VH-VL binders against Toll/interleukin-1 receptor-like protein (TIR). Designs and how they scored, part 30

Target 1, 165 residues: Toll/interleukin-1 receptor-like protein (TIR), of Arabidopsis thaliana (Mouse-ear cress) (q9ssn3)
Amino acid sequence: TKYDVFLSFRGHDTRHNFISFLYKELVRRSIRTFKDDKELENGQRFSPELKSPIEVSRFAVVVVSENYAASSWCLDELVTIMDFEKKGSITVMPIFYGVEPNHVRWQTGVLAEQFKKHASREDPEKVLKWRQALTNFAQLSGDCSGDDDSKLVDKIANEISNKKT
Key: E = the ipSAE of ESMFold2; O = the ipSAE of OpenDDE; V2 = 0.75 times the mean of E and O plus 0.25 times the DockQ between their complexes.

## First folded at step 12 (VH-VL; framework fv_fasinumab)

Design t5 (from s4 with heavy chain T98R; at its last look DockQ between E and O 0.65; V2 from the best seeds 0.00; counts 0 for: pae E 9.9 > 2)
Fold by OpenDDE, look of step 12:
Structure t5 (fold): chain C 165 residues (1-165), chain A 118 residues (1-118), chain B 107 residues (1-107)
Amino acid sequence: as target 1 above (165 residues)
Amino acid sequence: QVQLVQSGAEVKKPGASVKVSCKVSGYKLTYLSIHWVRQAPGKGLEWMGGFDPERGKTIYAQKFQGRVTMTEDTSTDTAYMELTSLRSEDTAVYYCARHWGSWYFDYWGQGTLVTVSS
Amino acid sequence: DIQMTQSPSSLSASAGDRVTITCRASQGIRNYLGWYQQKPGKAPKRLIYDASSLQKGVPSRFSGSGSGTEFTLTISSLQPEDLASYYCQQYNSYPYTFGQGTKVEIK
């Protein structure tokens, strides 16, 4: 595989904080990490060129933050990741950053309002696919953010390092 | 599209138990939350209980506490509602209703008539 | 428990008439109110959710309004196929509760 890790995240939430720390630590450990620049790829997020990194990655670290599910781009990416996960071609590592896993699983809490908006703007079948992806995603073994992000970064990096060898 | 198909009508005697099934098709049961509502003949709707995805548990109406059990078999995509110690006033049409996620989408079964008589 | 008081219990109107059904909650329920239509011998069908959101596939003659404790279902132009019982339901808190229902007859 070309990449060890594919990072999926909501840029507005975590790009300049948790994701920056995680990316730095992964790179420090020589873990090949794909981190796209969503700000520069506006409207082209799911082009074939951007899908390719997922296909050639061993791990997908998906950081679901408060506004992750508010983004149709993130949700489409998650659907793709989960499709590959189902095929066994990628290992998904769920990170619940400031959100309750059950809220993600059933699209409640903050996700309830987000999906009300989606339902008004998107095709119902697409919305259902997003919900299914989130439900399946939230059933995977994952980690939740706590009081110390550094510990979570170390945990993720250690887990990847151990599985990489 | 989601469809809910319930089991057939039941006739029971007082003190007996009844278990109504609700089979889900179109989507996996594990992605939906199911609630049960009954309606006595010529009367209004009464909520019995249902799964709360936010709390991750089934909530029962106090009226039925200790007498009702709601379960699911994800392998067969079937939900069940069992009511014990049946009384004549339990005579009603029982409905299962499935909600998707934050309850935006919901579907109802066709109903199951349960008649309790001596 | 939150009591839902629905009015009227029954009404008779002609095709084309404007029909209004009211539901009052004993406590504030924000906009967590749904309206259901139930035709004879059939399961309830949701018409309105979140007080004013029209369910997909429901005719535009149906509308809902209100928040807090006062809610209204309106049929702008009653049609023969609208013969049914209508129920409001709060889902603000457990236990979920329904109004007594309104039977709508067509003259």
Scores: ipSAE 0.016, ipTM 0.577, lowest interface PAE 8.2, mean pLDDT 89
Fold by ESMFold2, look of step 12:
Structure t5 (fold): chain C 165 residues (1-165), chain A 118 residues (1-118), chain B 107 residues (1-107)
Amino acid sequence: as target 1 above (165 residues)
Amino acid sequence: QVQLVQSGAEVKKPGASVKVSCKVSGYKLTYLSIHWVRQAPGKGLEWMGGFDPERGKTIYAQKFQGRVTMTEDTSTDTAYMELTSLRSEDTAVYYCARHWGSWYFDYWGQGTLVTVSS
Amino acid sequence: DIQMTQSPSSLSASAGDRVTITCRASQGIRNYLGWYQQKPGKAPKRLIYDASSLQKGVPSRFSGSGSGTEFTLTISSLQPEDLASYYCQQYNSYPYTFGQGTKVEIK
């Protein structure tokens, strides 16, 4: 594998806080990490190259935050990640950051409004694929944000370090 | 393509029970649940209940609470509605409908006529 | 419970006529209102969701408007295939409730 970890996240919510700390800690531990910051990638999001990093990663750490599901690009990426998870070629580590896992599972709470907008703008089949990916994602064993982001970062990094061996 | 296929028409006597099935295809019940709506002959549509994902449980219209049970078997992708203590006013076409998130119904079954008569 | 009242209960109109059906909610329901068409002997079909959003594949002669407690379905030029009963439905809160229906006949 070229990467140990593929980070999937919503930059608006997490770039300058949680993801920055997580990325630095993973790199500090010599964990080969691809950080998919879609707001900085200059359109690489549409290329086969993005799919290639997922395909050659051992783990996908997917941080679902308040506005993750508002982004069609994040949702398209999640569909791809979950397709590889289904094939058994990547291990997905869900992180629920500032959102309730039940709301992600059923696309309720803040996600309900986001999916109302998706339904008005997108093909129903595509929206269904996005919903399915979120539901399957939320059924995996994962971690929730709490009072202390640094403890969550350490927990994630420890879990990845342990699973590499 | 999404399809909801319901079991065939039934004739029941007052006091009996009926169980209507709704098999979904084109998607999995694990992703989107269904609700039940009935329509008496010549009358309008009446919502009976369905799974509410926000509460994680089935919600029944108060009129039917105590004599309706709605279940889903995700291994066979089949939903069921069972109505007990049938009476003549329960004569209706019973529809299953796919509940889109917490909002509206986007696909409907063909309907199942249940006739309650002696 | 939120009561939905449609008006009229029935109407008869000629092909090409503009048809208007109104739906009044007993409480505010924001835009959480759908319109359904039911042709004789068939299951209901969604025409409009969120008060004014046209479902894909529905002819553009159908339109919806309103918010809060007052809603309108308009058929700008009635066609023979529009012979049906029409229902509004609120999904603002449980229990979901339908209007009593409006039967549209072609003269």
Scores: ipSAE 0.007, ipTM 0.575, lowest interface PAE 9.9, mean pLDDT 86
ESMFold2 (binder alone), look of step 12: mean pLDDT 89; pTM 0.895

Design t6 (from s4 with heavy chain S102L; at its last look DockQ between E and O 0.67; V2 from the best seeds 0.00; counts 0 for: pae E 7.3 > 2, SAP .52 > .496)
Fold by OpenDDE, look of step 12:
Structure t6 (fold): chain C 165 residues (1-165), chain A 118 residues (1-118), chain B 107 residues (1-107)
Amino acid sequence: as target 1 above (165 residues)
Amino acid sequence: QVQLVQSGAEVKKPGASVKVSCKVSGYKLTYLSIHWVRQAPGKGLEWMGGFDPERGKTIYAQKFQGRVTMTEDTSTDTAYMELTSLRSEDTAVYYCATHWGLWYFDYWGQGTLVTVSS
Amino acid sequence: DIQMTQSPSSLSASAGDRVTITCRASQGIRNYLGWYQQKPGKAPKRLIYDASSLQKGVPSRFSGSGSGTEFTLTISSLQPEDLASYYCQQYNSYPYTFGQGTKVEIK
């Protein structure tokens, strides 16, 4: 595989804080990490070009933050990741950053309003795929953010390091 | 499209139990919240209980507490509602209904008539 | 429990008429109010959710309004196929409760 880790995240939520710390630590440990600069593609939908990095990655660290599910880009990316996960070609590591896993699983809380917006703008079949991906994603073993992001970064990095060996 | 197909009509005697099934198709049951609503002949709708995705548990109306049990078999995508100690006033059409999230999507079964008579 | 008081219990109107059904909650339910149409021998069908959102596929002659404790379902131009019973439902808190229903007949 070309990459060890593919990072999936909502840029506006975590790019300049948690993701920056995580990325730095992964790189420090010589873990090949793909981090897409989604800021350059604002307003763009998920493209087939983004499938390539996912396909050639061993792990997908998916950081679901408050506005992750508000982004059709993120959701399309998640669907792709979960498809590969189902095929056994990638290991998904769920990170719930400031959101309740149960809310992600059932698309409640803040996600309920987000999906109301999606339903008004997107194809119903696509929305269902997004829901399915989130539900399956939330049923995977994952980690939740706490009061210390540094501990979470270390935990993720250690887990990847151990599994990479 | 999500479809709910319920079991056939039932005739029971007072004191007996009834178990109504609701088979889901078009989507996996595990992704849905199932609720049950009944309607006595010529009367209005009455909520019996259902799964609360926010709380992660089934909630029953107080009126039916201890007498109703709602279960699911995800392997067959079938939900069940069992009502015990049946009374004549339990005569009604029983509906299963499903939604995603906070009732954004809503689908109903065709209903199951349960008649309780001596 | 939240009581939903629906009015009128029944009404008869002609095709093309404007019809209004009211639902009052015993306490504030925000906009967590749905409207259902039930035709004879059929399961209820949702027309409106969140007080004023029209369900996809429902004719535009149907509309909902209100918040808090006062809610209204309006049929701008009654059609023969609108013969049915209509119910409001709150899903603000458990137990979920319905209005008594309104039977709409067409003259």
Scores: ipSAE 0.201, ipTM 0.708, lowest interface PAE 3.0, mean pLDDT 90
Fold by ESMFold2, look of step 12:
Structure t6 (fold): chain C 165 residues (1-165), chain A 118 residues (1-118), chain B 107 residues (1-107)
Amino acid sequence: as target 1 above (165 residues)
Amino acid sequence: QVQLVQSGAEVKKPGASVKVSCKVSGYKLTYLSIHWVRQAPGKGLEWMGGFDPERGKTIYAQKFQGRVTMTEDTSTDTAYMELTSLRSEDTAVYYCATHWGLWYFDYWGQGTLVTVSS
Amino acid sequence: DIQMTQSPSSLSASAGDRVTITCRASQGIRNYLGWYQQKPGKAPKRLIYDASSLQKGVPSRFSGSGSGTEFTLTISSLQPEDLASYYCQQYNSYPYTFGQGTKVEIK
């Protein structure tokens, strides 16, 4: 595999906070990490490449924050990640950052407003596929924020290090 | 093309029970929140209960508490509503529908007429 | 329980007319209100959710407004296919409750 970890996250929520700390710790431990930032500058889109980095990663650490599901790009990526998880090709590590897992599972709370916007703009079958991916994701065993962020970073990095063999 | 297809009409005597089925096609039941609504002849709509995803459990209207049970079989994608101790006032068309606050899509079954007559 | 009171109970209007149906809640329900259309012999169909959001596939002649305790459904130009009963429903608090309905006839 080319990567140990594929990081999926919403840059708006987490780029300069939690994800920066997590990425630095993973790199410090020599964990090969692909950081998929959906807010990269114009002309450096990863949509065609996302399947390739995901396919060659051992783990997908997916950080679902308040605005993760507001991004169609994040949702398209999640569908791809969950497709590979279903095939047994990748191990998904869910992180619920500032969001309730049950709200992600049923797209309620803040996610309800986000999906109203998607429904008005997108093909209904595409939106249903996004909902399905979130529901399946939320049913996996994962970690919730609420701790000191550095303790959560250490927990995630420890879990990856222990499984990296 | 999500569809909710309900079981056929039923005629029951007072005191009996009825179990109405609602089969989901074009989607998986595990991704939906199903609610039940009834309509007596010539009357308006009445909510009976349904799955509340925020609470993670089924909520029943107090009026039907103790007489109604709502269950799901995800292996067959079928939801059920069972109403016991039937009375003539329970004569109505019973609908299954998706949860209003959760879904921008509005899916309803075709309705099941239950007639309770002595 | 939150009582939903619709007015009028029935109306008869000509094609092309603007019609307004009012729904009043017995206590505040924020914007957790839906409007439904039911044609004879058919299941209800939701027109409006969250007081003012138009359901996909519903004609733009339908609109909803209001918050708190007072809500309206407006049909800007009544069409023959709008012959139906219309219901408001609150989903702010259990039990969810419907208004008594408004029967719309076209003359």
Scores: ipSAE 0.033, ipTM 0.648, lowest interface PAE 7.3, mean pLDDT 86
ESMFold2 (binder alone), look of step 12: mean pLDDT 91; pTM 0.933

Design t7 (from s4 with heavy chain S102F; at its last look DockQ between E and O 0.64; V2 from the best seeds 0.00; counts 0 for: pae E 9.2 > 2)
Fold by OpenDDE, look of step 12:
Structure t7 (fold): chain C 165 residues (1-165), chain A 118 residues (1-118), chain B 107 residues (1-107)
Amino acid sequence: as target 1 above (165 residues)
Amino acid sequence: QVQLVQSGAEVKKPGASVKVSCKVSGYKLTYLSIHWVRQAPGKGLEWMGGFDPERGKTIYAQKFQGRVTMTEDTSTDTAYMELTSLRSEDTAVYYCATHWGFWYFDYWGQGTLVTVSS
Amino acid sequence: DIQMTQSPSSLSASAGDRVTITCRASQGIRNYLGWYQQKPGKAPKRLIYDASSLQKGVPSRFSGSGSGTEFTLTISSLQPEDLASYYCQQYNSYPYTFGQGTKVEIK
């Protein structure tokens, strides 16, 4: 396995805050972490080339923030991750950052409006796949952000460290 | 494409119970929120209750509290609505309906006529 | 409970006529208002959601407008196949409530 951790996140939401802290801590602990630079891929859909890092990763830390589901890129990535999770080839670690797990599970709250937009722009079958991935994802044991991001970073890093051994 | 197929018509006596089924196809029930709406003959639509995905629980209209039970069997993708202590005024076509989290109903069953008479 | 008052209860119009149905909420429901068409012996079919959004596949002669407490469904040019009952529904809060309905007949 080439990578220990694959980070899935909405760059606009968390790249320069929570994800930066998490990535730094993971690297500090010598955890091989793949972090995609999605800033260079404006308006682009999920690239098949990105499947490779997912396929060779042991863990997928998926940080669902407020605008995660607004991105077709993120959703396509999530579908891929969840497909591998279903096959047992990767362990998914859900992180709900500033969103309620039930909103993700049922695509309500802010996600409802996001999916209204998706429904108007995307193929219905693709939208259903996204919904299914989010629902299954939200049913996994995960963590929610609180008042202290440092504690959450430590928790995630510790969990990965323990499972890596 | 989601489809809802309901059980057949029922004839019941006052005081009896009725259980209407709603089978989902084209998508898994576990991903849907099922609601029930009835319509008395020649009358309007009346919401009875349904699953609230935000609250993670079934909500019943106060009018039917204690008399209606909504359940689901995800293994068979079938939702159920049971109404007890039936009255003549319960005579109606009962519909199951579902939404995708937008709170308006996207799909409807074909309806089940329940007739309550002595 | 939010009461939805729909008017008229019934109307008769000719093919090609402009038809307007009104729904008033007892309190503000923002744009959480849907319109349904129900043909005889059939289940309701959604025409409009979020007060003014046309459901995919619904003819463009149908339109919805309004916000807050007053809403309108308009059929710009009534067609014979539009013979049905129409219902508004609020989904702002529980319990969900419907208007009394409007029966549209074609002369």
Scores: ipSAE 0.337, ipTM 0.761, lowest interface PAE 2.0, mean pLDDT 91
Fold by ESMFold2, look of step 12:
Structure t7 (fold): chain C 165 residues (1-165), chain A 118 residues (1-118), chain B 107 residues (1-107)
Amino acid sequence: as target 1 above (165 residues)
Amino acid sequence: QVQLVQSGAEVKKPGASVKVSCKVSGYKLTYLSIHWVRQAPGKGLEWMGGFDPERGKTIYAQKFQGRVTMTEDTSTDTAYMELTSLRSEDTAVYYCATHWGFWYFDYWGQGTLVTVSS
Amino acid sequence: DIQMTQSPSSLSASAGDRVTITCRASQGIRNYLGWYQQKPGKAPKRLIYDASSLQKGVPSRFSGSGSGTEFTLTISSLQPEDLASYYCQQYNSYPYTFGQGTKVEIK
């Protein structure tokens, strides 16, 4: 595989806090990490003849924060990640950052309003795929944020390091 | 596409039990929250209970506590409602339906007539 | 329990008429109210959700309004196929409850 970790996250929520800490620690441990910050894309296109970063990663660390599901880009990416997880090609590590896992599982709480907007603007079949991906994601064993982001970063990095061996 | 298909009509004696099935097709039960509603002949609709997504567990209407059990088998995509200690006033059509907080889904089973008669 | 009271209990109207059915909640339910149509021998079918949002595939002659405790279902031009019983339902709090129904007949 080309990468150990594919990081999926909503940049506006986490770029200058949790994700920065996590990325730095993963790099410090020599964990090959792809940081997919879609809001920093500079018109770049991934070459069709090259495998996507998801396809060539061992782990997908997916950080679902308050506005993750408001982004169609994040949801499309999650569908792809969960397709590879179902095939056994990638191990998904869910991180619930500032959100309740059951709210992600059932698209309630803040996600309910986000999906009301999606339903009014998008094809129903596409919205159903997004909901399905979130439900499947929330059923996996994962970590929740607490009062200390540094402890969560260490826990995630330790879990990845242990699973690499 | 999505369908809820219920088991057939049943005739029971007072004191017996009934277990109604609700099979989901065209979608997975794990993505749905199933609730049960009954309608006595010539009467209105009465909620019995169902899965509460906020609490992550089944909630039963107080009227039926101790007599009703609602279960799910995700391997067969089938939900069940079992009502025990049947009485003649339990004669009704029993429906399974998707939870109304998921208002983008409006799926109901076809109904199962349960007749409780001596 | 939140009691839902519908008015009228029944009505008869001509094709093309504007029909209004009201539903009162005994407590505030915000906009967590649905309107259902039930034809004889059939399961209910939702027409309106969240008080005023039209369910996909429902004719635009149906509309809903209201919030809090007073709600209205309107059929702007009654059609012969609208012969049915109509129910409101609150899903604001347990136990979820339905109105007693309104039977609509075509003259």
Scores: ipSAE 0.007, ipTM 0.582, lowest interface PAE 9.2, mean pLDDT 86
ESMFold2 (binder alone), look of step 12: mean pLDDT 91; pTM 0.932

Design t8 (from s4 with heavy chain Y31W, light chain S53Y; at its last look DockQ between E and O 0.04; V2 from the best seeds 0.00; counts 0 for: pae E 14.1 > 2, off the site)
Fold by ESMFold2, look of step 12:
Structure t8 (fold): chain C 165 residues (1-165), chain A 118 residues (1-118), chain B 107 residues (1-107)
Amino acid sequence: as target 1 above (165 residues)
Amino acid sequence: QVQLVQSGAEVKKPGASVKVSCKVSGYKLTWLSIHWVRQAPGKGLEWMGGFDPERGKTIYAQKFQGRVTMTEDTSTDTAYMELTSLRSEDTAVYYCATHWGSWYFDYWGQGTLVTVSS
Amino acid sequence: DIQMTQSPSSLSASAGDRVTITCRASQGIRNYLGWYQQKPGKAPKRLIYDASYLQKGVPSRFSGSGSGTEFTLTISSLQPEDLASYYCQQYNSYPYTFGQGTKVEIK
């Protein structure tokens, strides 16, 4: 594998705090990390048909935050990540940042409004795949954010370091 | 490190067309949103268009609609901008650039001077 | 189209001076505004994104503020290497548009 970690996140929610600290700590530990910053609707493009970075990563650290599911790019990326997880090709490490896992699983709370907008704009089959990816993602064992982002960063980095060895 | 390397300067006659290339290295073109900006001598910056991944298509500035085509060749990681029916007013340096909304991806090509003269 | 109007179009200041450049949008653009520096013969370089965030590697003497329709780029202590043209640009709505530019000269 060319990368130890593929970072999936919504830049709008996390770019100036949590993700910056997580990325720096992973790099400081010499963990080969691919950072795909999809921060706004006009941000970095990812095509599911060209799955190279995800395919060559050992772990996907997926940080689902308040506005992660508002981004079709993040959702397309998640579908791809979960396809590889299902095949056993990548290990997914869920991080629920400022959101409840059950809200992600059932697309309730703030996600309900986001999916109302998706349903009005997108093909129903595409929206269904996005919902399925979130539901499957939320069934995995993962970590939730708490009061101290630095402790969460250390926990994630420690878990990756332990599994890497 | 990500680099955008553009094709060399061109001299064209009025009425001709020009096709400027922008090769991406250090990253995959399909993971970037390439936009094109031009600058006439002594003038400011003018956005021409670019790929909008959310809409799944290229958006052109209305001023250039019908004269500009922006394409990508993913096998060579190269983006292209073609401008037709050239006039002297099209004399400018043409830049390819990554999308500006992400703090990680502010990369610009070195610029391509296109001179349109009789 | 959203018009971006910069003030002033040019200025001349001494090293160490505080320099302020303003940019007005013809309609609201939230905080989707960038500030660019372009030195003669070079491609533009982004200094500020989302109105107020410094791009990595940009000196802390640069700062941005504003939202909606009124935006400001400030250079707290002008340095000789800051000789350049400065542009604001909005990315709230297509077509993306730049201000006309501000040429900064150093006395």
Scores: ipSAE 0.006, ipTM 0.493, lowest interface PAE 14.1, mean pLDDT 84
Fold by OpenDDE, look of step 12:
Structure t8 (fold): chain C 165 residues (1-165), chain A 118 residues (1-118), chain B 107 residues (1-107)
Amino acid sequence: as target 1 above (165 residues)
Amino acid sequence: QVQLVQSGAEVKKPGASVKVSCKVSGYKLTWLSIHWVRQAPGKGLEWMGGFDPERGKTIYAQKFQGRVTMTEDTSTDTAYMELTSLRSEDTAVYYCATHWGSWYFDYWGQGTLVTVSS
Amino acid sequence: DIQMTQSPSSLSASAGDRVTITCRASQGIRNYLGWYQQKPGKAPKRLIYDASYLQKGVPSRFSGSGSGTEFTLTISSLQPEDLASYYCQQYNSYPYTFGQGTKVEIK
């Protein structure tokens, strides 16, 4: 595999805080990590070129933050990740950052509002795929953010390090 | 689209029990919150209870507590509502309904008429 | 429990008429109100959710408004196919409760 870790996240939420810390720690540990630094315009994230890093990654660290599910780009990416996860080609590591896992599982709370918007704009079949991906994702063993992001970063990095060898 | 198909009409005597089924097609039952609503002939709609995904449990209307049981069989994508100690006032069309997480009902079953008479 | 008072209980109007149905909640329910249409012998069908949002596929002659405790369903131009009973429902808190319904007849 070309990459050890693929980072999936909502840039506006976590790019300049949690993700930056996590990425730095992963790189420090010589963990090959793909992080999309391009504030890609809407629609560019789903190019075949962007799917390629997922296909060649061993782990997918998916950081679901408050506005993660508001992004059709993030949701499409999640669908792709979960498809590979189902095939056993990638290991998904769920990180719930500032959101309740149960809200993600059932698309309630802030996600309910986000999906009302999606339902008004998107194809019902696509929306269903997004829901399926989120539900399946939330059923995986994962971690939640707490009071100390440093501890969470260390936990994730340690877990990846242990599984890499 | 989600489709809810309910079992056929039932005729019961007072004191008996009835179990109505609601089969989900198109989507998995595990992705939905199933609720039950009944309607007496010529009357309005009455919520009986349903699954609350936030609480992770089924909530029953106080009126039916101790007499109603709502269950699910995920292997067959079928939800059930059992009502015991039937009385004449339980005569109604019983509907299963579902929501995705926005709490309003998105889809309804076709209804099951339960008639309670001596 | 939150009581939903719907008015009128019945109305008769002509095709093309403007029809208004009101639903009043015994306490504030924000915008957690839905409107359902039920035709004879059929299951209810959702028309409006969150007080004012029209369900996809529902004719634009239907509209909802209100917040807090006062809500209205409006049919701008009544059509023959609108013959039905209409119900409001609050989903602000358990138990979910419905209005008593409004039977709409067409002259």
Scores: ipSAE 0.763, ipTM 0.893, lowest interface PAE 0.8, mean pLDDT 93
ESMFold2 (binder alone), look of step 12: mean pLDDT 91; pTM 0.934

